Miniprotein binders against BTB/POZ domain-containing protein 19 (BTBD19). Designs and how they scored, part 10

Target 1, 291 residues: BTB/POZ domain-containing protein 19 (BTBD19), of Homo sapiens (Human) (c9jj37)
Amino acid sequence: MEPLGLVVHGKAEPFSAALRSLVNNPRYSDVCFVVGQERQEVFAHRCLLACRCNFFQRLLGTEPGPGVPSPVVLSTVPTEAFLAVLEFLYTNSVKLYRHSVLEVLTAAVEYGLEELRELCLQFVVKVLDVDLVCEALQVAVTFGLGQLQERCVAFIEAHSQEALRTRGFLELSAAALLPLLRSDKLCVDEAELVRAARSWARVGAAVLERPVAEVAAPVVKELRLALLAPAELSALEEQNRQEPLIPVEQIVEAWKCHALRRGDEARGAPCRRRRGTLPREHHRFLDLSFK
Short names: E, the ipSAE of ESMFold2; O, the ipSAE of OpenDDE; V2, 0.75 times the mean of E and O plus 0.25 times the DockQ between their complexes.

## First folded at step 9 (miniprotein)

Design S14 (from S12 with A62L L64F V68I R80K; at its last look DockQ between E and O 0.73; V2 from the best seeds 0.00; counts 0 for: pae E 3.3 > 1.5, pTM E .658 < .8, unsure alone 67.398 < 70)
Fold by ESMFold2, look of step 9:
Structure S14 (fold): chain B 291 residues (1-291), chain A 81 residues (1-81)
Amino acid sequence: as target 1 above (291 residues)
Amino acid sequence: SKIVFIRIYAWRHSPERIIRYAWEEAREYAEEGYEVWIFIYGGTEEELRRILEALKELLEKLGFKVRIEIKDGTIWIEAKE
């Protein structure tokens, strides 16, 4: 026999609504945040933050410190994303939007909010499209979100032509671009991929204030130049003379593959076809070993 | 004390610009009595270590205490006084 006693429950919606009324409400507030580039004041309540979030529990502590009434500045987190985090902490629910979900996800990772992170991941996958996918991939790579990364790569593999033309593609880090360039499943021809990589490197060169070749260096080995026809390699050499992108040694190796009429799949991927690789006459010898 | 959180994406800025921006922000806020937390994402561990060591050297010359968490890409400083 178990001890007597019953758990009874009130209605959830009025309880949640009462707590939601305290989000960004100075009434009873004992901490103020200054959020985003606009430096917007956001009022909050220590007890709710600390009991719901270990990051805030450690940040706020139970001991008074110098300047406890002074604001906590969150200069780079968008206000909308921070308010979404607060709503989740206060009510265990939050409305997610396509335009802000990646910033909410970022905050969830930074604050160690495992459940919010998972909810954001599910939402991102549900609303994923060609215009969002590269930014989502960047977030996944930046924060080590393996399942999101796999879904983004698969989406890009299925929509390669469109995805490579987006601003999000041009803004990828080298680390985020590498999984794409390593994929045999891209539905894009290697000549087009070289052009996409050059466009990517030009944007990076402007942003990083570094030469195109230096920006491209971490990723260029993943370009499979042996798949290009001789005329295409010749055109690449001329483009490389005017705007260096690819080390000459890599172009030389592609020419050696053509001259020897052999490829060696066991020694690397420079001759392995992708799903979108257009046929060329020399492809018939790429499966041969060098010896 | 007051706290400021700053996030920087390494693939969006040159290392020199990251160091300059982070140093200028850290100094300005620290002079106003803030504890400054800087999170730098997206660089290799080696690149992040070099950036953080440069920032530590510059900030310690000004008398700030600095804690480096390389695996997290963070730097912690304590304001003077």
Scores: ipSAE 0.362, ipTM 0.729, lowest interface PAE 3.3, mean pLDDT 83
Fold by OpenDDE base, look of step 9:
Structure S14 (fold): chain B 291 residues (1-291), chain A 81 residues (1-81)
Amino acid sequence: as target 1 above (291 residues)
Amino acid sequence: SKIVFIRIYAWRHSPERIIRYAWEEAREYAEEGYEVWIFIYGGTEEELRRILEALKELLEKLGFKVRIEIKDGTIWIEAKE
């Protein structure tokens, strides 16, 4: 008769505390990372990294030998974020902070740490505010984090005026801005949204060393110019002559809506009002339904 | 062996600046005997291809073997002597 064994469990806290003491500890360390712009040395243990993370298993190998990378330089990873990753790998717990959680999330995605990614996502949603939301949206779009993207868009819909005035908004990629500009639930008037898009495109033009109109080209089609009054369209045309932002053809399509007294959604110019659209006389001829 | 990982966000820089930065960083570490991995996130497929082609040409001129992996809109470049 094989002896009947009973599985018994010790306390998790002392176990985790002991392993936590090894985080960034040179004692028994057999791998060194050089992390962040300041090139901080971070000590780790190959066996723990390889056991807990497939990325590190592939990087560090299974066999002890001269082929083990040392040091490993992570020049673009903030040290705080990397230490949070190590804390999670060693203890299955992590202390998250609002100021660094997006970098921890990024590292979790890069290293394939699904549980840490989920913990970061839950934390981001909990601490989401006007100053964080655009950066969180950018991360969500960059890494295909659909639920986070939806939460960020919904938050910006509720806080549109404030969010559009943040630095984070000006730093969005075209790909991250597009979901916002497609939203019928934005709580801003189209004239304000055009101004915000112009400001965004100006920043992008400086960063990308390209003309404002070229930077704006991917997103300007989502601007609903048919919602603007004739006087506002005329002012936009004059501004557009001085600083090209929007293709002339798109402005002409807005004028056609006025001339024909109808919105034609079929021709690619959405005439649907947004939640924040201010009433104008010609809107009586447009589709004002919110889906 | 030594290895360096470099992350670049394409929407924060012009393609020309990305190429220059990646080249300068890769060269410095390569001269020190590092294996260089470059991760470029974001950008259009066309922009990413241009960056990749330029970086590949530059790295190959220095005698590096360049491996390019494209996964989920992210480009991984491995440069090894």
Scores: ipSAE 0.482, ipTM 0.779, lowest interface PAE 1.0, mean pLDDT 86
ESMFold2 (binder alone), look of step 9: mean pLDDT 67; pTM 0.597

Design S15 (from S12 with Y9W L52F V68I; at its last look DockQ between E and O 0.79; V2 from the best seeds 0.00; counts 0 for: pae E 1.9 > 1.5)
Fold by ESMFold2, look of step 9:
Structure S15 (fold): chain B 291 residues (1-291), chain A 81 residues (1-81)
Amino acid sequence: as target 1 above (291 residues)
Amino acid sequence: SKIVFIRIWAWRHSPERIIRYAWEEAREYAEEGYEVWIFIYGGTEEELRRIFEALKELLEKAGLKVRIEIKDGTIWIEARE
């Protein structure tokens, strides 16, 4: 008779618990990470890291292990996020928290951990709120996470007034702000959007050490100035003299829409309303195709 | 071998500041025997190209063994002696 073999399985929970006990445990450790701005030591095990993660296989695979663990500096990842990554690598499970999940997600992307990335994305979607959504949008845009980006944009569209007032909004990159400014579904009037963009550009100017106008240049064409009433355009023009934000040419194109009584989106002055656009007298002629 | 991993968010710093910081960190850690990995995320194509060209020139002139590339809006740098 031919030999027969059968795969049998022990209980998964005790096996996982045993491996979890090795997270940040110097016992049998052959690598020591120095993590974050506090430079906290975290002990780990090369065999587990390399088997579970191609990034760590590449990072750690050059040296055979001496008796003393060699330091590896991870200067910017927070310790809590790194420990979560280790827990996942060792046990295939991890407890996620709202306060740290975006950093765990960032690490998962950086280390090429596809399953952890998807688990973090599912968690972020569940815990999204006004105070988290702009930071989540920034992460999504930075790493090309289309599903998260779409969910964050939809959330902001539904909570536009609140979201635009958050610190997270002011800290968005130009690239992350563009999908919002392109949306017809924002529940914000254009006059308020212009004010929000100026606030955003002021924060960016301080952070980037660049003039407000230079910070705003990548996004200002997405502002739909033709939707503004003449008094609002005049006020914008005055503010623009005091603190330049919007190129004069863009303001001129909006004035031409009023003077010529036409909506000419093909000329680079978008006049399409948003969900939150408040009515103005001149909007009646912006819908007409000019022939 | 010693290893250091550094991330930089390009939208939070001017290109000049990014170039200086990445150059100084790579040189200093490499001189101490570290293998240096630097990832610069985000920024416009023009800003990233400017940073890429400046860092490639500076790091190669310093005599380091350097691999530098741009992929999907990210500059990746690996440097060592």
Scores: ipSAE 0.575, ipTM 0.855, lowest interface PAE 1.9, mean pLDDT 87
Fold by ESMFold2-Fast, scan of step 11:
Structure S15 (fold): chain B 291 residues (1-291), chain A 81 residues (1-81)
Amino acid sequence: as target 1 above (291 residues)
Amino acid sequence: SKIVFIRIWAWRHSPERIIRYAWEEAREYAEEGYEVWIFIYGGTEEELRRIFEALKELLEKAGLKVRIEIKDGTIWIEARE
């Protein structure tokens, strides 16, 4: 009894190697991309791109001739990331590197490459470190990648002081910073967190050409000023006069907690301790709850 | 035909700067014969709506053939002469 139609396979690696040889090879190429700031020409094959990727199928069509886009300029995509995308489309495999994986992930999302996206996500999680995590968090928040967002937040919770000093932290959007500032598990004292928020807002203010207070406005409500000692609040008020960061009313609410000898989050005065909160004498009378 | 794809990260710019930059890029590349695709990522819903309305009006008034839409929190712009 013979089986009905049997699928048999040749060796995968020689097949993949042959197709890989066509990546950025003008032989049989019918589309040219101009990629990155360096304006690198990258040669490709419409049939391979269109068969493997709906984005390129819609973009490039099936008919040769004057209606085919050429050149296609991708000035904001790094050349190495685009070449990685082509390698994956041609061979169904890709070599990922820490330095470029976030850009390859971004391209996979943009071009609708679900398998490449998942491979990049798995790789990013394995290579997370202090220098990469904030940039990875930003990509996760930007594209709604919930699992990556959770893994990045957890990493920053465990390595808070180090992560808050990185360039990646200073370049976070307000939307990406908010989950961190809302975290009770953040291993950093509130005085240090206020300083980190000010540094973040200064960098944002320079980039956006807006006052520090405007840049900070979406996130400063998450700062738990009631946790600060009187001397720290006094110093914050003085600094706030020289470089406005926090609404005066929010500082006033923290002073009310001291004067009334109790915190009340219902009044809009956050007073919950974080994992990294250092004890202060006045914490004895605040309504401080933590897990 | 020539095509250019431009990516803008919304959190790195004020809405006003995004509008100006996207409008200038679309106009100049379209003038050079390019079909222009602009993707604006990472804005709040309010910011994206403001950017969308402003760009739609400006690009249409400039005489460009424009298709602009918001998909999954991203502004997609196609502009050409």
Scores: ipSAE 0.493, ipTM 0.815, lowest interface PAE 2.1, mean pLDDT 86
Fold by OpenDDE base, look of step 9:
Structure S15 (fold): chain B 291 residues (1-291), chain A 81 residues (1-81)
Amino acid sequence: as target 1 above (291 residues)
Amino acid sequence: SKIVFIRIWAWRHSPERIIRYAWEEAREYAEEGYEVWIFIYGGTEEELRRIFEALKELLEKAGLKVRIEIKDGTIWIEARE
């Protein structure tokens, strides 16, 4: 009978501290990264990267030619985020900061680091505020991070007026804005939401070098124009003639709701109020329910 | 081998600007002997397809060997001489 060995465990802290000392250390390093716009040199160890990350295993696993380790350039990765990734790979721990966590999360997704991704997600939810939430929503939508997306939408629902006034809101993609515009729980009036969508579309028009109406086309259908009073709808029509934002057909459907004194959700124009919808006289003929 | 990774956020630029930037960067680094990896995140399927087709044509005309894949709303481009 082979003697039954007993597995015994040392202290994790000294072990992790020793490996942490190798992060960005040229000692025993056999790979160099050139990171960020400033092209900072970051030293690493192929064996540690390859054993901890399949992405780096594939990248670095080609037979080490006898030559000087060829630089790997990561021109669009912030150095701080990459160093956080290395810290995690070397120590299974990482110090996260609010200002860089979304970049660390992005890197974790790109490199297939599931545990680091989860740690970043937990941290983002914990430190979520009005200034971070739109950028976090954009990351969540981009990478299909459903739970983070739900948490960001819920946060914006609770802080709608403030969130819609942030730079982050103006920088959202159409895909990231759509979940917000679909929400019955937004704490803003529809007239304010139309103004916010216009501001968003103006920024997008400048960035994408396209007409405002074209940038707005994917999202404007989620605006509930039937909630607007006749005077507001007339003002919107006049503004829309000067600066096209919304298809005329969508405005006509809103007028039909007034003329018929009914909401017709079946025709694709939701007449449900939002949580922040201000009461108007004609709302007595509309579905005032929200989920 | 020298390798460069470039991330592009599709919603921050017009498709035309993305194509131009990706082309310029890929060409410059390829001429320096790098294997170029470009990741384009976000955008509509139609936009990504347009970017894909345009970049493929440009890179191939430049004599670069290219591997381009669209997966899960992301374009992955590998380019080298």
Scores: ipSAE 0.487, ipTM 0.798, lowest interface PAE 0.9, mean pLDDT 88
ESMFold2 (binder alone), look of step 9: mean pLDDT 83; pTM 0.792

## First folded at step 11 (miniprotein)

Design M15 (from S15 with Y29W R67E W76Y)
Fold by ESMFold2-Fast, scan of step 11:
Structure M15 (fold): chain B 291 residues (1-291), chain A 81 residues (1-81)
Amino acid sequence: as target 1 above (291 residues)
Amino acid sequence: SKIVFIRIWAWRHSPERIIRYAWEEAREWAEEGYEVWIFIYGGTEEELRRIFEALKELLEKAGLKVEIEIKDGTIYIEARE
């Protein structure tokens, strides 16, 4: 009879449990990480890290010796996130939590862990809420995670007023704020969006140690000032005199739209209404056809 | 050998503060015998270029052996001495 090879498997649970027991276990460990601001020692096994992760393979080499880094300090990685990475590498499974998943995602991207990255992305989308979404958007923009970016933008479009009042919103980079300000589906009025942008720029100015106008410069052209009523534009012009946010030329272009009774997207004067735009009398002029 | 990896988020700090922090961290860790890897994520092309130019000059003048790479919106710095 022709011999046949058959693949047979042992029980998954005890196998996984045995490997999980090695996570942060000094027994048989041959590399020590010092992780987080608290500088927590985390013990690991070079063979498991190297065979599961090309980043660690390049970092840790092929055999114990003076060429192997020890300790490896990861001072800016939260300990919980690093332990989650180790659990995944050792067992091919991980427990993800709302409070830490963005840090686990960041580590997965840094270490080139494609499968862990995808699992984190799936989890983030499922647990998105008003408090998490802006932080998730920032991670998505930072690492070019297009699908997560689209999901976060869609969530913010559906929950605009609440999302714009979060700390996460105030801490967004200009690059992450830009796709929100370009959205026709934001459910906020332009006057409220201008106030939110000013608050964002104030927080950014304090953190980045730059003038408010300089922080706002990359994003303010996306504000649709032509949608504002004359009284609102007058108020904005006075506020701008006291605390510069928007180039005077953009405010002038908005006034020009009122005077000429038509919209023009040139010079940061876009006139398209958003989903949350409150009706104003002059909006009838902005909707005139291309004739 | 000893090694340290440091993450910096470019949008959370002024370029001047990022430059100062990265330079101070690289010096402190290198003086203790560490090979230092700094990853600066995010920021605009202009901000990253400014950070790159300033850090290259400062770290080399501090006597460190430095390799700096800009890739996919990230600055990678390897410093040692």
Scores: ipSAE 0.661, ipTM 0.871, lowest interface PAE 1.0, mean pLDDT 86

Design M28 (from S15 with Y21F E25Q)
Fold by ESMFold2-Fast, scan of step 11:
Structure M28 (fold): chain B 291 residues (1-291), chain A 81 residues (1-81)
Amino acid sequence: as target 1 above (291 residues)
Amino acid sequence: SKIVFIRIWAWRHSPERIIRFAWEQAREYAEEGYEVWIFIYGGTEEELRRIFEALKELLEKAGLKVRIEIKDGTIWIEARE
């Protein structure tokens, strides 16, 4: 029988500190990254990157020589985010900040760093606020991060009016905006939501170089126009004539709900109230099941 | 060898701008001896399909060796001489 082996450990702090000192240190470095728009050189060590990350293992190979990529240019990655990734790979710990965590999360997803991804997700959830939540929602939708998406949607549902006025809201993709517009729990009145959608579409039209109506088309169907009072629908028709946003047919369907004094059950959602829907006279003829 | 990785957020630009930018970046870096990786995230299926078809044709016509794939709302491009 072999004698029993015993695993013993040295002090964690000096070990971690020694490895952290190698981050962006040209000493013993064997790969150079050129990172960010500033083209900042970042020095690293192939053996540490490759043993900790399959992405870098594939990228950098296992043998030194002229076949090793040098330099590796990461022109669209912020330097701060890349340095945070290196810190994590070298020390298995990272210092996260509100202003950079979404970029670190993006890099963790891109490089297949599951543990760093989870740490970033936990941090984002703790620091969610009105100014961060729409940007976080966009990252969640882009990479299919379902738990973060649910937490962001819930935050926006509770803080709808403030969130809809942020730059982050105006910069949302149609795919990220869509879950918000489908929410019955959104604490905002439909008239305000229509105004927010128009502002969103205007910003998108400028950026995407497309007409406002084309930008709005994927999301505008979720606007519950039947909730609007006759005066509000008249104002919307006039605005729509000057700056097209909503198909005329959709406004016509809202007028039918007024004329027929009932919600069209076959049309579904357009007659359903949200948490923030302000009462209007004609609402007594809409679906009463929502309380 | 030299390598470059480029991210493009599809919802922030017209398809025409994405195609032009990606083609210009791939061509210029490849001419300098880089292996070029471009990741285009967050486009609609129709937009990504259009971008995919246009870039494959343009990059191959430029004499580059191109691998291009579309998966889960993302276009992955590898281009080199």
Scores: ipSAE 0.662, ipTM 0.885, lowest interface PAE 1.1, mean pLDDT 87

Design M29 (from S15 with Y21R E35I; at its last look DockQ between E and O 0.73; V2 from the best seeds 0.00; counts 0 for: pae E 1.6 > 1.5, pTM O .756 < .8)
Fold by OpenDDE base, look of step 12:
Structure M29 (fold): chain B 291 residues (1-291), chain A 81 residues (1-81)
Amino acid sequence: as target 1 above (291 residues)
Amino acid sequence: SKIVFIRIWAWRHSPERIIRRAWEEAREYAEEGYIVWIFIYGGTEEELRRIFEALKELLEKAGLKVRIEIKDGTIWIEARE
């Protein structure tokens, strides 16, 4: 007869509170982390880490002994984010903050903490604002977090002018900028998008130590130059001669759209309006189906 | 054994800077007897591969044992004496 056992549950709160008391507590600790640029010592318990996280299980091994890595240096992880990870591992709960949630999310992805990742994702969506959204988009694109990416793009579509003026926008990778520039729902005029892309490319050129045009090359194709008026296009050509940003061929293709009075979708130049596209006289000849 | 984890965001630096930084940091910690784990996130697969090949060559020339894992657009490099 298998002993008929009944599972009974104690109160979760006292249990979690007791384990929380061990977070960064040297008492009974058998592993030390050196975390962040400030090299803060963080004490942990190998058995708890290994039990709760496969990454730490692999890192710390199964056998206690001279082979246990100590210290473990996490030089690029903010201490606050790492402490949040420990809190979650020890208590299955975590206090998240807007200023650190993306670092906690990054750590959760890095350590394979799926539940913490989901909690972070839910929190990011709730606290998403103009200052956070571009950084959140970058994280989403970097780690393939499709739902977060979609939410960030949608947020930027609703707050386009403000988002494009943020520092976070200027720090986007080309891969993160591409989904924005592909959006028909951006509430910005194309002339403003060209200016924003130029500013972005200038920052990137300095950081990547490459010419502005080279940095811009992956994304400039998404600029819808055919939406610009002839005078704006001429001004862009002159500016482009002084500071190369856009391939001459792409400008020529925009002029062809003016000359032919047809948005030739077949030739790859999107003539579709964006939500924020300001009306121009020649737009009456373009297939401007904005849904 | 001591372990250090280094995270590098590829889009924040030129490939040359990534290689240089990773090399300098890895060498310093390796000389101190650390096992060095380098995680490089972002960039194209081609860019990451180039960075990887260059770093591997440098680390191996320095007499370090290098283990590399490429997964989901991330390069993981383990370097040790």
Scores: ipSAE 0.360, ipTM 0.750, lowest interface PAE 1.1, mean pLDDT 87
Fold by ESMFold2, look of step 12:
Structure M29 (fold): chain B 291 residues (1-291), chain A 81 residues (1-81)
Amino acid sequence: as target 1 above (291 residues)
Amino acid sequence: SKIVFIRIWAWRHSPERIIRRAWEEAREYAEEGYIVWIFIYGGTEEELRRIFEALKELLEKAGLKVRIEIKDGTIWIEARE
């Protein structure tokens, strides 16, 4: 006969409160982190970190007993985000805020904390708005978070005009911008999208210390110049002479569509409309093949 | 041992600035006895390969013990004396 036992549970609140009192508490601490640009000291406890997180388990190792704490410098994670990670590790709970959740998400990815990552993703989706969505898209593309990327793209498709005017849009990487420019569902006319791409490339040129045309090269083929009217293409050519953005070959292919009254073989300039594409007279022949 | 973790967003800096920053930080911290971990996220495939080749050469010539890899659009570097 096997001995019979009954699992019983104490109250969760006092247990969590006791563990929360150890967050950033030097009492019983055996590791110190130096966090962020301000080099803020954060005290922690090896046993809690190692049992809750494989990243910290491997980083801290199996050192015998307490000794002189070895500093671990986390120079680029914000202190608020790191403290949120610690609170989650210690208590299995954390309060998330819109202003810091993307940094907490980043830390969760870096430290391999899959449950915290999923909780942050759920929270980001709930608080997503026009002013957050581009930064969230950048995080999603950077770390390959496909579900978040899809939700951000869908949000931008629904709020295209406003989203394209944000600082977050101007700060996107080329890799994060590509999914947007490939979308047939953007509610933006192509003439406006060309202007948005130029603004984006100007900011990138300043940041990357490269010419505008070089910054734009990875994304300009996604601009659908065949959708522009002849007067708009002519204006674009004048703008391109003053500040090169789009290769001459791409503009030439768009002119070929008008001259030949055909769109099927327009190379390097997709002719599919977007949800926001305004009608132009020549759109009547863009679906025709060359003869 | 002392450890330092450094994150760099590749789309926010020129490749030349990334190479300089990563090389200087790795050298300075390693000379102080740190194990240095640098993660460079994002950037184009071509930019990351350029950064990878330059940093591998520079860090090894500086006499550091270096492991450097590219995985899924990220360069990670471990450097120590």
Scores: ipSAE 0.628, ipTM 0.877, lowest interface PAE 1.6, mean pLDDT 87
Fold by ESMFold2-Fast, scan of step 11:
Structure M29 (fold): chain B 291 residues (1-291), chain A 81 residues (1-81)
Amino acid sequence: as target 1 above (291 residues)
Amino acid sequence: SKIVFIRIWAWRHSPERIIRRAWEEAREYAEEGYIVWIFIYGGTEEELRRIFEALKELLEKAGLKVRIEIKDGTIWIEARE
């Protein structure tokens, strides 16, 4: 009979502190990262990176073995986010902050760090606010993070008017904006949503170097123009002549809803009300039920 | 050899600007002896296919050894001399 083995542990604190001291420490380092636009040198240890992360194993393994360390340039990663990744790899713990967590989450997804990704997702959900939610939604849509996407959409539904006025909203991709425009739970009136969509398309037009109407094309069909009063449609039509946003045909279909007094006979102008839809007289003739 | 990793967000730039940036940076870094890794995230299927086709042609024509893949809404590129 062999005696049974027992796992016994040393003190956790000094062990963790010793490993943390190796983060960005040139002592015993064998790789130098040049990180961010400022080109900050960050010293690391290949064995720890490769052992803890398959991405770094692959990245560092492609380097020929000349015996002299060559630099790894990460010009598009913020230095603070990269240091957080190293802290996690070295110590299995990390301090997360609202201002940097989306960049740490992005790096975790990029480097295939599933545990760090989940920790970042839990943190983002806990610290969601009006200023962060649209940027978080963009990250969720970009990387297919369905649960984060649902939580961000729900937050925006509850805080619609404030969220639609943020820089993060103006910088959303069409793919990230689309779920919001499809939501019956948005607590915003359609006239305000049309104004928000125009502002979004203007910012996108400048950045993508395309006409406003072209930028808006993937999303404008979701705008429920039949909910707008005649004066509002007339104003939109005039604005559309000065700065095209919505196909003229879509505005025409909304006018048909007014003329026929039936939403089911209009095309490109759905009649479903949103949580924030303000009553208008013509609504008495339309089916405005929530979906 | 030296390594560089470049991240590009497809929804924040025109396809033409993305193609130009990726091609220019890959060429310049590869000429300096770097192994160049580029990840282009986001973008529609149509936009990513357009970017993929243009970059494959341009990088190969520049004489670089290129591996390029489009998967899960991302274009992955490895380029070297």
Scores: ipSAE 0.723, ipTM 0.909, lowest interface PAE 0.8, mean pLDDT 87
ESMFold2 (binder alone), look of step 12: mean pLDDT 82; pTM 0.777

